# VH-VL binders against Integrator complex subunit 8-like protein: the designs that were tried, part 12

Target 1, 198 residues: Integrator complex subunit 8-like protein, of Dictyostelium discoideum (Social amoeba) (q54vk3)
Amino acid sequence: MNKIFGVKIDSQQKKRQQSNKNLTVFNNGRYLIYIGDIHFDRKFHREALRYYLLGCGLETAFYSDPVKTSVTNSKYLTFLSRRIFDCFYFLRAPMQAIVVSQFFGNLNQTCLVSFKIIQEEYYQLDTNYFQYIWELPLLEILLTTFTKQKDLKKIYLINQIISNPIINENNHPDIRKNFIKNTKHNFWKAISSNYLLQ
Short names: E, the ipSAE of ESMFold2; O, the ipSAE of OpenDDE; V2, 0.75 times the mean of E and O plus 0.25 times the DockQ between their complexes.

## First folded at step 4 (VH-VL)

Design a25 (from n07 with heavy chain Y108F; framework fv_nepuvibart)
Fold by ESMFold2-Fast, scan of step 4:
Structure a25 (fold): chain C 198 residues (1-198), chain A 124 residues (1-124), chain B 107 residues (1-107)
Amino acid sequence: as target 1 above (198 residues)
Amino acid sequence: QVQLVESGGGLVKPGGSLRLSCAASGFTFSNYYMSWIRQAPGKGLEWVSYISSSGSTIYYADSVKGRFTISRDNAKSSLYLQMNSLRAEDTAVYYCARDEGYDFWSGFEAFDIWGQGTLVTVSS
Amino acid sequence: DIQMTQSPSSLSASVGDRVTITCQASQDISNYLNWYQQKPGKAPKLLIYDASNLETGVPSRFSGSGSGTDFTFTISGLQPEDIATYYCQQYNNLPLTFGGGTKVEIK
């Protein structure tokens, strides 16, 4: 049994914990991802998700580093993001699924699947995850849907994100990329806290 | 201004060692993945080594694996390449380069900032 | 390793000409390809990323296209300052690999 404690611990401390645990029998995150696939095929989406998160955490020093193995292949990462997306979708976590769709590497596909989910699962959209949307076309889809629903609170929240100069202007590329990196890292930390420690 | 400056190159005999340094300025060095890329005289570009922003994930080209060690000091905004057991085929200009990618989904993107390069000559 | 075959190895063209360089990957790399310009005695400079996206500050006469295994880099209206060697580079798989380069000269 492994239990990750200290969701408020900084990334360096989590990295030290991760490096030490790599000496155990589960020192290969790919093995954990493989176990996740077994659970996924059996429709055990929550357990599949937990193994996917553990495997990614082990390979990436809790999401702060690129993956250690030959999973730097973009096709594999797209496949993995789709599996994690499916887990959230089947667990009725549609907003988390929408966030993960941004990792597909195909913005048209991201917008298409997100639009469908927003229509199907409107009342299940957890506003705590709005802060993890960085793709402007996706924010526009959300805004349009909330406007049609006359959902003033969600309109306000999305407008707060859209009005952030970092994501809405052609500022120095370094600033925007750093913002997106931190947003991605914070998302995976939040997900690990909510799905791995529960 | 964003800048990378290499140093430490020079003439060395086969079997010898050199340590290259790359000083970064004008950006938050600790946020970026970094690489060393080399170019033999009159030849093309060859990727040598990669290090993640935190320093825990490292990759080497097969031609240098076991002989070269990449490292970084984020507090000093510096990247290093320790080169041991040097061979004539290691003669090249060595560039440090910043990878525009930041995260585990796309740790490799593009080398948007390059240093001026430092020449390493391995000759008897 | 993914091999990047770049052609031609060199070319000569006149100012104002349209110059086309091709790059072929030994396996599917989606759109994970960059193009760099290296002027004599200088470090490379990024021009195009993700096969078709123009880097900030790069003139619009430079463009890239393609996906999968076949990629094209174009200079529309060659200028004297474009004399350089151009390299493609894939980042779909480690090790990162570069094409052999195309030397562009003015007639």
Scores: ipSAE 0.013, ipTM 0.567, lowest interface PAE 8.4, mean pLDDT 83

Design a26 (from n07 with heavy chain G101P; framework fv_nepuvibart)
Fold by ESMFold2-Fast, scan of step 4:
Structure a26 (fold): chain C 198 residues (1-198), chain A 124 residues (1-124), chain B 107 residues (1-107)
Amino acid sequence: as target 1 above (198 residues)
Amino acid sequence: QVQLVESGGGLVKPGGSLRLSCAASGFTFSNYYMSWIRQAPGKGLEWVSYISSSGSTIYYADSVKGRFTISRDNAKSSLYLQMNSLRAEDTAVYYCARDEPYDFWSGYEAFDIWGQGTLVTVSS
Amino acid sequence: DIQMTQSPSSLSASVGDRVTITCQASQDISNYLNWYQQKPGKAPKLLIYDASNLETGVPSRFSGSGSGTDFTFTISGLQPEDIATYYCQQYNNLPLTFGGGTKVEIK
């Protein structure tokens, strides 16, 4: 590992630096993400999160466009989602962290980390973010936990989400993809509003 | 039915210009990155350009940079390629292709739907 | 640019044969590789994405494998309708690049 001015440089940061070679000199999004990494390595999680959100917004035209793997390594996107997840976790925003775990590209890992967070941070789960869960196995974990806790309000909210036929339809890939795209867009808009507009 | 239909190809002299169009139907055009891919007679495939869902992100192959301009009109579900300063080596069948994923965090990208192609011939 | 070297450039096989095509990247592309089929006079069709995943509606006789720099595409039990040129394509880096193609003909 290399360090410059107290900043940790690891293999993931080297991947980001390599990806930056594929971008134009006018692309500010990648540099904002790099600045976020500097803050993250210094344990300044709120500042890191703010730069990550600004960088992602610029790279996606404020969540209107997907980021291409050919421009950004998909493993780098997975790494970035884990960094954003860690920021929410350390900022004691566990429900936001659980939502972000859906971006990992590995549903088993999503369920494992979410289960741990639900057990550790039950009383910190912000119900306003339940609407951003689209993975059925994760909804089942939440429902099972709320049932054990006899939390009638949270049971009701999760059942409303599970009752959406789009979430249970494997036969309509475009409908489900569009629903998930809109859910992701709305999540990042809500997060940007809550964490950038202070 | 999901479909892409190219038009605008033809015979043009070196140094001339041509505008290709691609009409999309059967899907939400505004959700997808779109690409132009060409194939010279008897040769392989060469990626030319792509444009993001909103039109904010554009990239060109070095061989066409500064001469070609990709654009889209989401209201009309149409993709365009303006080709200027055409050269003999630009002679090819030009395909428009839908370039997945439209989702920020998807792990794969592929040209899952292609048009039938339009022939551009650059000769004297 | 990432160079995609595809081999062989052409092959002839009998119906029912197992056909193997290889694709080599000039640098590590992880698993970010697709395979396309192009029949004479037609547009290409996606068969395999992300090195090994079969596209919806594509027959199970087609398969892909590999990661890093070395990739293989296989047709297990060649059918008459499989006569076509097959292309690999990387999406790890811009510009996107294709292999030179392999023409598959039936004896």
Scores: ipSAE 0.006, ipTM 0.550, lowest interface PAE 10.5, mean pLDDT 82

Design a27 (from n07 with heavy chain G101T G107D, light chain D50A; framework fv_nepuvibart; at its last look DockQ between E and O 0.05; V2 from the best seeds 0.00; counts 0 for: pae E 14.1 > 2, placed apart)
Fold by OpenDDE, look of step 5:
Structure a27 (fold): chain C 198 residues (1-198), chain A 124 residues (1-124), chain B 107 residues (1-107)
Amino acid sequence: as target 1 above (198 residues)
Amino acid sequence: QVQLVESGGGLVKPGGSLRLSCAASGFTFSNYYMSWIRQAPGKGLEWVSYISSSGSTIYYADSVKGRFTISRDNAKSSLYLQMNSLRAEDTAVYYCARDETYDFWSDYEAFDIWGQGTLVTVSS
Amino acid sequence: DIQMTQSPSSLSASVGDRVTITCQASQDISNYLNWYQQKPGKAPKLLIYAASNLETGVPSRFSGSGSGTDFTFTISGLQPEDIATYYCQQYNNLPLTFGGGTKVEIK
């Protein structure tokens, strides 16, 4: 009877933990994500975000490993992405929210939500996160908005990204895959560094 | 050229142990998940185990859990499978494969590179 | 565990024929399905990933479709070099599981 920390992990708890595996994105970081949910429900969005990022970081060896689909429930990932999105929204980090909206899996929904955010908080959009946009329609929305607002600096930055697309409709699927993979990875590293060290 | 080469297969008695090795070349080994898949003679494919890039995440099929240990040495670009308490049912060609895993919230996961396999025969 | 039922177990067709293989999952696996080709005495080769995406370097005569529980693999214009056993594989849940395979021969 291996007493790990004095708690008899009953074989039935192991089976329940296996059944609940479908409800959580990460096994080892699950408790941190859960704590994040508690904070989120209490409207402590900064704390919630920290625990979400920490939970994800532990499961991915601080984002050195990719996340397996076989381990993560896609529905839960979408849910978690939504929570993280909401955290950024309430923390008045609109550009980070727009980046995360690309994780929702529905481009139309992504564009609609992002459009609303851009219209409401265009003056707070952090240009440092433009590099993490891979959906062309979002770039177009940003460009249109900045053009309307006559923000020459942001227009220039967005045009630089649009004019040098790594991904287009004619690219081999592997090119797009690799680009998105790397972009996501870099984004998560960046936000983890910014929010966990504060 | 991207290549995986398995070694260490052979004849072993029931209850015995064997260690398989897989040498990777032509790609950045430390960036990929790696898996073992086996195929009994005249049968289909069975996933055995995979290990993350850093080695921090490991999973096993129930059929080998507690008996097999997957490990890796990124400095040597090598994957290993320590097989203990071998059974007749473990007789198979063992393949090492590279897992192409899409990072964070991805829908893409596949075995895109395979070795030629190494035969393990468990017989009295 | 997710069971993958592959049909048929074997088939024989003529050169140029359209060949269809089906794979059914015991539960909804979205599009998290791959198809592999294994030639006699060789290691498997990835052909299709995420149900419908053609792997780099794979001929266009190979295709995949489906989502949820029902999937189809098709060879449009069977060639002599296509003699092999084909496998579907799900990665929606652990453990990763394969179909039983379909042996394709030429008449």
Scores: ipSAE 0.180, ipTM 0.705, lowest interface PAE 2.3, mean pLDDT 85
Fold by ESMFold2-Fast, scan of step 4:
Structure a27 (fold): chain C 198 residues (1-198), chain A 124 residues (1-124), chain B 107 residues (1-107)
Amino acid sequence: as target 1 above (198 residues)
Amino acid sequence: QVQLVESGGGLVKPGGSLRLSCAASGFTFSNYYMSWIRQAPGKGLEWVSYISSSGSTIYYADSVKGRFTISRDNAKSSLYLQMNSLRAEDTAVYYCARDETYDFWSDYEAFDIWGQGTLVTVSS
Amino acid sequence: DIQMTQSPSSLSASVGDRVTITCQASQDISNYLNWYQQKPGKAPKLLIYAASNLETGVPSRFSGSGSGTDFTFTISGLQPEDIATYYCQQYNNLPLTFGGGTKVEIK
């Protein structure tokens, strides 16, 4: 009997300890992420996004430092990426959502959600964010869709990205790796600028 | 040509101080976390400290906390380790290493570039 | 601190052999484990990151596998230039910690 109650209490305590450990890794940003979740649950996606970005900004020295696994639980980073993706999607910022989907760690999922968004929200695709797409299969999906729509301007913009020698996987793999890293960094800086100031 | 070059090692008495330097070239130093890792003669690797790209986040191994100070000068592409109150057990080859993040969210990280090391001997 | 235990501490094998080294973490580290090669008198060199990803420029005979607490590093077709000490390293939690190393020698 008592051992069963003890196991139940220990399980509850372990859950609390794990949650607290994950939250404390964010230090000063932890509270802001928590407030973001409250707004997200209430469907206040604009406020949720601002708190998520501000919380991450504090933990990354305003996006000058990458977020590290040794500092932050990677499962929480995946969860946070999905939350930010949902915020952009519900705010009718589909291109930003498509860019964020590249952070899910599963390229098949990235392509599936992006394909759906491209079909549903074609006219809301902000071309200023095309520069932050680096996954070749995703660029191919965009190109195929724009070709079917006969959207010559978007075709030219995507072809410019695909034709960049740095993006081609058969050319300069180390340079491509560093280019993608810088592209990710620049994306988060651009998003923070665009959404924390407004 | 990506490289890291350490300097500043030498012989010092217990209780003494040394300052190690690491000069980086061939990459944008200010984009990377940097670490100091040491190896005592005939022993394995021991992580000592790291410093974030901006210098805002710093962590130390318990064995050196309060005695060592890591710092960087991004304008000079240089990493430093100020070592105070040195003990015999601090005797080691000290490597500076670049902490590569394979993704900006840092899901994967590794020490992909290492200097050749500088020997610090603490002996009376 | 997360303790990393490597086995064996040393081994001898013939050229062309399959060599296996194991690394065990004292707690779950998911796949946040790297493998390094250190030749005598040289700095370590990264071979494998995130348990199974081969670093650019590293020969395909090197491979890694595992997750959680148990990890394996394999050299398929040992070459003379592979004489070195190999280290695993976790980056799931601070402080960052290394295994004790495995010295690989040729018979």
Scores: ipSAE 0.185, ipTM 0.653, lowest interface PAE 4.7, mean pLDDT 84
Fold by ESMFold2, look of step 5:
Structure a27 (fold): chain C 198 residues (1-198), chain A 124 residues (1-124), chain B 107 residues (1-107)
Amino acid sequence: as target 1 above (198 residues)
Amino acid sequence: QVQLVESGGGLVKPGGSLRLSCAASGFTFSNYYMSWIRQAPGKGLEWVSYISSSGSTIYYADSVKGRFTISRDNAKSSLYLQMNSLRAEDTAVYYCARDETYDFWSDYEAFDIWGQGTLVTVSS
Amino acid sequence: DIQMTQSPSSLSASVGDRVTITCQASQDISNYLNWYQQKPGKAPKLLIYAASNLETGVPSRFSGSGSGTDFTFTISGLQPEDIATYYCQQYNNLPLTFGGGTKVEIK
């Protein structure tokens, strides 16, 4: 459906949305998320991403409140994860898309989507985001791919992550659960810093 | 437990109005494009309208353009079809359907979840 | 509009038979074609997307092939539960259009 998307009804929708924007933009992150949806449907992926991140930032007090951040992760960011995945992919940020795929709520879906990206984009995966992979099957896919390509630096980085006992043990389920929660929090904080300021 | 449940069908006279609803459950409704598809008694399937996940992009089949209005309420996980100026040829079972994306790069899409339909009968 | 011509309109076959249904588009639609099954009194069910990809949970006896304008749907060993009407559907262009359907019956 991408190749025939037009905005035959857009002018009326734009006017109604702008009226709503003026009512809530300065104090309601939910309105910003709706504006993000408008940009997303028009394939303005950078603008959509910025509005999503700004809206969720307002709802979390820019990640300074861990309770609000936890609510936003379950209410908005998990809800938007497939759209944010598409934004990163079309912005040519495939490693960020792979990290976001872990929010889909189904490991099989995460691995299917990410395997395709890894096979086609392995040469330009940003190593700064490797630290945000918590699913061991994804780490194994990355390691296998980089081993085939003999990319020694990326092999080293993935092995450092896999060697972390927190992600490889069953003895402390609360420790792993807390690690994943903190990793999610740190990822969204880092993405918001990077993409809202630039 | 992914479900779509249509309601609001019934008997209406030509020129009348009817509003169909579709309640979604078991999935994140606001991530999906939605469509209405209809099937006249004993006939094939006809696409009626679709609406983007945010509701900002809407298309109609020519046969219903100007008479039908599709809308959604993402907070209630609900899809709607307002049907005005109804004609005898609008008599059909109306299905709501979810549009699933299978390949992000090639835009592969299909209607992977359908409701059981609601019957609209337009008769004098 | 893209017209989808589906043939045959109906067929009758025995359990275990290979059944073939064709669908022809009025212009090139690449592989942007889906196949649906509709059992009597039920809603349609997606079987095949992108001309040849089997939907999750669909038995392997169903298959699809083709690209461009000519598409084929095959049931390799017909079962009693396959009694249904089968529809092709293109999504290359709006409006989205369906074939006329093929009713499959068991002798």
Scores: ipSAE 0.000, ipTM 0.443, lowest interface PAE 14.1, mean pLDDT 83
ESMFold2 (binder alone), look of step 5: mean pLDDT 92; pTM 0.944

Design a28 (from n07 with heavy chain N31D Y33W S53G, light chain D28G; framework fv_nepuvibart)
Fold by ESMFold2-Fast, scan of step 4:
Structure a28 (fold): chain C 198 residues (1-198), chain A 124 residues (1-124), chain B 107 residues (1-107)
Amino acid sequence: as target 1 above (198 residues)
Amino acid sequence: QVQLVESGGGLVKPGGSLRLSCAASGFTFSDYWMSWIRQAPGKGLEWVSYISGSGSTIYYADSVKGRFTISRDNAKSSLYLQMNSLRAEDTAVYYCARDEGYDFWSGYEAFDIWGQGTLVTVSS
Amino acid sequence: DIQMTQSPSSLSASVGDRVTITCQASQGISNYLNWYQQKPGKAPKLLIYDASNLETGVPSRFSGSGSGTDFTFTISGLQPEDIATYYCQQYNNLPLTFGGGTKVEIK
C-alpha cells in the first residue's frame, strides 16, 4: 500500500530532520560554552555563567517542560557542571555551588568539594536552595555540620528533606528518578530567573 | 512490574525486510529514551539505535544508517525497528532497552531494563 | 568511535575468590562507564553505573572503580550464581560502545 508507505517514509524523514535540528542546536550550545570559557578565563564569572546557562538552554523548551525527556553529551555536562560550580563559588553563591556539585557524576567528589565549601562559607548558605539537594551522603554532611553549629533552623530544614520518603531507597526507583528530574528542572528554572540578565 | 517484550524476529533472506516490535508495561513509556541493542551469535553487544521519549530525536549506528528505522507509538507503549536491505552480518538477537537517563542534564546513561530479545537470522 | 578493550576475554576462578576484570577506553571518558552482567540465554542486567555506583538490588560484592581510560570491575567473594559474561559500556560519546566481554566460569 503505496500511500500508507509514502506517509510512513515522510514521517521518518521528518524525524531525522528533527534529530539533525536538535543536534545543530546542541552544537550551537557548545559554541556558547566555548564563549563562556573565554569569559571564565578572564574572571568574568557572571558573564561566563550567562553563556553556560544559555548553552544548556538551547535545547528546545529546556526551561518550560519539567516532564520532557532530553539527551545531551555527558562529558560536556560534567565539564559544564564544574565550570558552573566555579562560577557560583566565585560569585559568592556557595549553596548554589553545592547543588551543582550533584551534577559532577562522582558522588565522592560532590561530598569532598561540598564539605570544604560548607566549612569555608557557612554563613553564606542560602536556605532557599536546600530543597534542591537529593544526595543522601550530602544531606548527612549538612546535618552533621549544622548539628555541630547548633543551627536549629538549618537542622529542621535538612531533616524535612531527609524525612521525605521519595529520597530513601524503600521507594520504587522510577518515583525517585522522576522526583530528581523535577528537582533538577526546578533548580535550573530558579537559576535562570536569578542569574540570566536581559 | 516494569517489563519489555520483543517480537517479530525470524528467518529472512539477504536483501529482505523485517519489523521488530517491543511492548512496554509498568512505567510511563513516553518519559523514556529507548534503544535497540543487538548481539550476534557468540559475540558481544552492539548498540543499534536511540529514540527520545517524544520520538523527535533519533540516532543510528553507522552500520545501520539508511537501512533501519526506529519509531515508537506512545499511545500503545510500543517501540519498533523497521529493518530493510538486511545483510548476513545483521544476524543477531535484538534487544530493546530503556535508558535510565530522564532529562537534558543526565543525557544518555545506562540501560536499566532490557527485553528478553528476539532472534533475527539473515541467511540464503 | 571510542574503542573499549576488556581483559581478560575469559577466566576461571573458585567460589570465594576475588575476581578482577579491566576495561580500557581508547580516549578519556571520565567516569561515564557502566558494567553489565549477562547470564547464558538471558538479557544483560545493569550492575554498576557511572564507573563506581551500585545499581539498586545488586549485591555489595560487586564494585567498580577507575576514571579516564582505565577501569576495574571486581567481584569480592565469587558465588556460583555469578557465572556470566560481563561487559563494560561507555556513554561519553555516540555511538555507544561496549567492551568485548569477559566470560567468568567457576572451577
Scores: ipSAE 0.000, ipTM 0.489, lowest interface PAE 10.6, mean pLDDT 81

Design b01 (framework fv_tocilizumab)
Fold by ESMFold2-Fast, scan of step 4:
Structure b01 (fold): chain C 198 residues (1-198), chain A 121 residues (1-121), chain B 107 residues (1-107)
Amino acid sequence: as target 1 above (198 residues)
Amino acid sequence: QVQLQESGPGLVRPSQTLSLTCTVSGYSISEGYYWSWVRQPPGRGLEWIGYIYHSGSTTYNPSLKSRVTMLRDTSKNQFSLRLSSVTAADTAVYYCAREDLWFGELLFDYWGQGSLVTVSS
Amino acid sequence: DIQMTQSPSSLSASVGDRVTITCRASQSISSYLNWYQQKPGKAPKLLIYAASSLQSGVPSRFSGSGSGTDFTFTISSLQPEDIATYYCQQSYSTPRTFGQGTKVEIK
């Protein structure tokens, strides 16, 4: 059994993932993601992350276009987000991992894994990435933890994000959706700058 | 020690609104946790109704969402359940419970003793 | 919604017997599964969380295992005070869902 942050992957699921990787070898962006998976399986998480980011860049025209989704592709996009999450966690970048957890497509799982990371890696949470949190339940988890720790600086920073009227549920849905889209693009640009250039 | 206790009418007529209150002692409901309602019809299993987060945000079971309202009274350290348009199918023991997100795991660590609500014809 | 199916619905065993209950999720829930004990007239009590972690103060004869969709709960040596209904519960997604319960009785 493979275990990733409490998520267990059975042998059949692992075999299905490997078969899917092989099918992507004939596409440039997919090919880079496939190479990333090879590095990930060898525990070369930084190299895996670089290939995943390059593959995402090609699939999204270097973060200009959203990744195209279909019923078949949505499962792979969720898988890719989980692999990038794992890379950040193993690289001791917990705040980046928490941001990436918002891409899982399952908010409960986002909250579950993020809370675990916040408890385990509290003193390594890079506040520069707080600006890329858009899920209100996750912001509430962060605020609650920082309040219990009496961490006034982190409380202040999270409150600045929560107080943004665009993020709250009372706004027109399209306004929030556009804000989240821009936040996602800005995050991937920042990550590419920080991890591909280093 | 944290304790939860349900209170409210034990008999409700069909089409009326079921109202229950959970009184919490030993912890302030505004400072943390998910505060939940779970019900159990006589001789049957458990059904989650919903929760109110310490901030006041609510999430309800989709099967009950149109009939459920949860409210918080921080001055009394209470949270409440209102279930409208009740039928005999709503006859159950109603539990309030605290749901903790501990080490990435969600679990119900404290429960009230349960309050039986009967909906008669 | 994630459906939780327990097996068996009921069982009868003797004191000292090994008792096994299974729980199946309709989709993968990783390890986000809890087990509760409910004695007649009482609220449920948490025994196992995260599929395999024993709650503080709970006797070591209780254990859990599994991941993904298939989970097992075991009582290694049944005691009279263990006569109860046992429920699995997933915390992976809302709505939170419970299995239908397994009633454990003495035969």
Scores: ipSAE 0.000, ipTM 0.430, lowest interface PAE 18.0, mean pLDDT 79

Design b02 (framework fv_tocilizumab)
Fold by ESMFold2-Fast, scan of step 4:
Order: structure tokens, then sequence, then C-alpha cells
Structure b02 (fold): chain C 198 residues (1-198), chain A 122 residues (1-122), chain B 107 residues (1-107)
């Protein structure tokens, strides 16, 4: 075996191990969602959120390679995005809710719910989460609202995101996809730190 | 890779029982998911027959419930369909499929067998 | 039972055209809707799950949208290999039900 061959085999083993971990969380996800829904029905939104996040396998998102971390972009997050969105909204975390709306898989729905939240909760928008917005139409909604409010600091922050060359439509699609994957991974790491670890 | 393969007689006489087996490879049927049968009469659309859960619990289409039985054989990694009292209306391509389960009971048919044509004729 | 109605029943389009198929459920099914492609003599193939999520390995020209009762499937730029019958399917309740199918042909 030469070094090139050895590296390739190691990569395949790591991919198989990651796939096996994803399958494990899938098999237990329904139970965790069930427990989450019980808490949600009782108005225990923080507890519900914890179980939803555990169901996504985020407790195991300790991998340092965000490009290879499939659990943070899993089908679980796409399906659970509306439940997690509701939890953040009821926990009075509107900016986190807006970020989560990007996972809905329907950009029109993302823009519709985000526009309403931005109008209703303008003064509660945590600027630390602006860095996790990657959808250009959503950035434009934020920019338009901040311009009407004459909020120079928020205008500046959003313009920094829009001016990122990777977000720009002229970049190769793979570069943009990788950047968005890393942004998603970093968001869920921040959420896990803030809501699971205390 | 998960693969499903139907097997069984391609010709069944009216009033007899249609029996088909689905052999699964690449995944153990006892470890998860719904295992389903779907049929398609020639030139027509798809009709769901029923599923067997990995625990052995079954749910059948009400239109067929009185005639349908689904069983599993975990030692052979197979699940089967029996449809009694067949008529010409039961002539169809029969597919077995895995119904993949997501959170909140979202599901989809992500793997299908190639299909087995069963003709009901005397 | 939840009845699924597709329109149109068939269509003919040119290569490169945008093709749209609609599916309507007799009651709200949230996002519990899947889209399948079936080529002549072959088993159906999953293209879209959960109303709008693209199945791994499926070309990006295929997309789905909608929730509740009204759903849309789109091929942004029709290719010759896309000649097939397309089916919607609800997984909200049992029995699982399919639309009648839409046959897509090239002009």
Amino acid sequence: as target 1 above (198 residues)
Amino acid sequence: QVQLQESGPGLVRPSQTLSLTCTVSGYSISEGYYWSWVRQPPGRGLEWIGYIYHSGSTTYNPSLKSRVTMLRDTSKNQFSLRLSSVTAADTAVYYCAREYLWFGELSDFDYWGQGSLVTVSS
Amino acid sequence: DIQMTQSPSSLSASVGDRVTITCRASQSISSYLNWYQQKPGKAPKLLIYAASSLQSGVPSRFSGSGSGTDFTFTISSLQPEDIATYYCQQSYSTPRTFGQGTKVEIK
C-alpha cells in the first residue's frame, strides 16, 4: 500500500463511521421528538427545544470538520425546522428563529415569516446572529427595514455580510455551498452551547 | 447499498391466493422502518397495499384489508404478501419498497424492488 | 381516505422548457408529500420528499413546493431523460395514497 492509497482508505472508513452515527440518531429520533412534543404542549419551550436538538444529534456535533459533519445539515433539521422555529419564537429569541427559517426548504415561507418577525420584534433582534444569514432575499429584507429605521450600525453589519465575495452570485457554486455548510454548522454549535450546555 | 427483490409465481388462478416474497439485502428488516407493498395494474397508477413495521405490526389498505396478510421472516431477511381470493382486477406489477422514517413520522419510499408482474388468469 | 388529484394528466414540452405539475390533497397534509419519477418498465424513483427536499443524487433542476393542500413540482429545464410519469404521494395517514400520475413527453 502506498501513502495515497492509505489516505483514501482512511477517508472511506471515516465516511462509513459518520454514516453509521447518522443512522443511529435516525433510529432514536422519533422518541426524542415525542418527548419534545410533550414538553411543547405543556408550554415548556426550552425543554422541548433541548429534546429536538438532541434528536438532531447535535450532542455529537463535536467533530472539528464542519464540511464532513452531515448531522448539522441532516433531513432531521429540515423537518424539525418549524418545531425549532416555534420554540425560539416562544422563547423570545426572534433572531434565532429567523436563522432557523432558512432551513424550511422553502425560501418564500422563510421570507414571509421573517418579514413578520422583523416588523414585530425589531428591537429584540440579537446582532450576534446576523452572521448566520446566508439567503440574499432575507438579507435584503433586513437591510430595507434597517434603512427605514435609520439604524446605521445594523445597516453596516448587514452590508458586511452582503459584501462577502462568497455570498456573491459570481462565485463558483461549490465554494458557496461549502461556505453555507460551515455557516450552518457554526450556528448549531452556537445554539448547542447556549441551550444545551448552560 | 440496500436492495429489494420480489419473487413468486407470475401466474395465479382466480379465487386462489397470490403469494410474493421480498428479499432485502444491505439492511436488516428487524432493525427499522416500514416495509411496504405497492401495486400497479397495467397502464394505470400506483396503489398502496400495506406495510409491516420492523416490530411485526401491520397496517393494510382498507379496500384490501379482508384479503391481505403480510408476514416477515427475520432469519431470511424477507417479508411477504398474501392476497386471497384473487380476480382479474388483481393483475398488476407488484413492488416491495422500504418506507424510510424521519422525525415526526415523515416518511418516503426510498428503495424499491424492480417489480414482479402477476397475471390472474385461468 | 385522503384523495390526491394531479394536473395535468399529460403534457408535451420542448427540451429546455420549464414544466410544472400540481397536486391537491382532499385535506391538509402539512408537508407530508413526496414526488416520484417512473420511467417505462421501471420502478418509481424518489425525487422529492417532505414537499420540498431534494433526494440525494437527484439533479437540481427538480424542485417541489407547497404545504397543506396545494403542492407544485417543477422541472426548471426539461431534459430528454426526464420523459416519464410523475406521481405525488401523501404519507400523512394510512392508507398511503398516490395521485393519478402526470405523463411528461417531449414534443
Scores: ipSAE 0.000, ipTM 0.448, lowest interface PAE 13.5, mean pLDDT 79

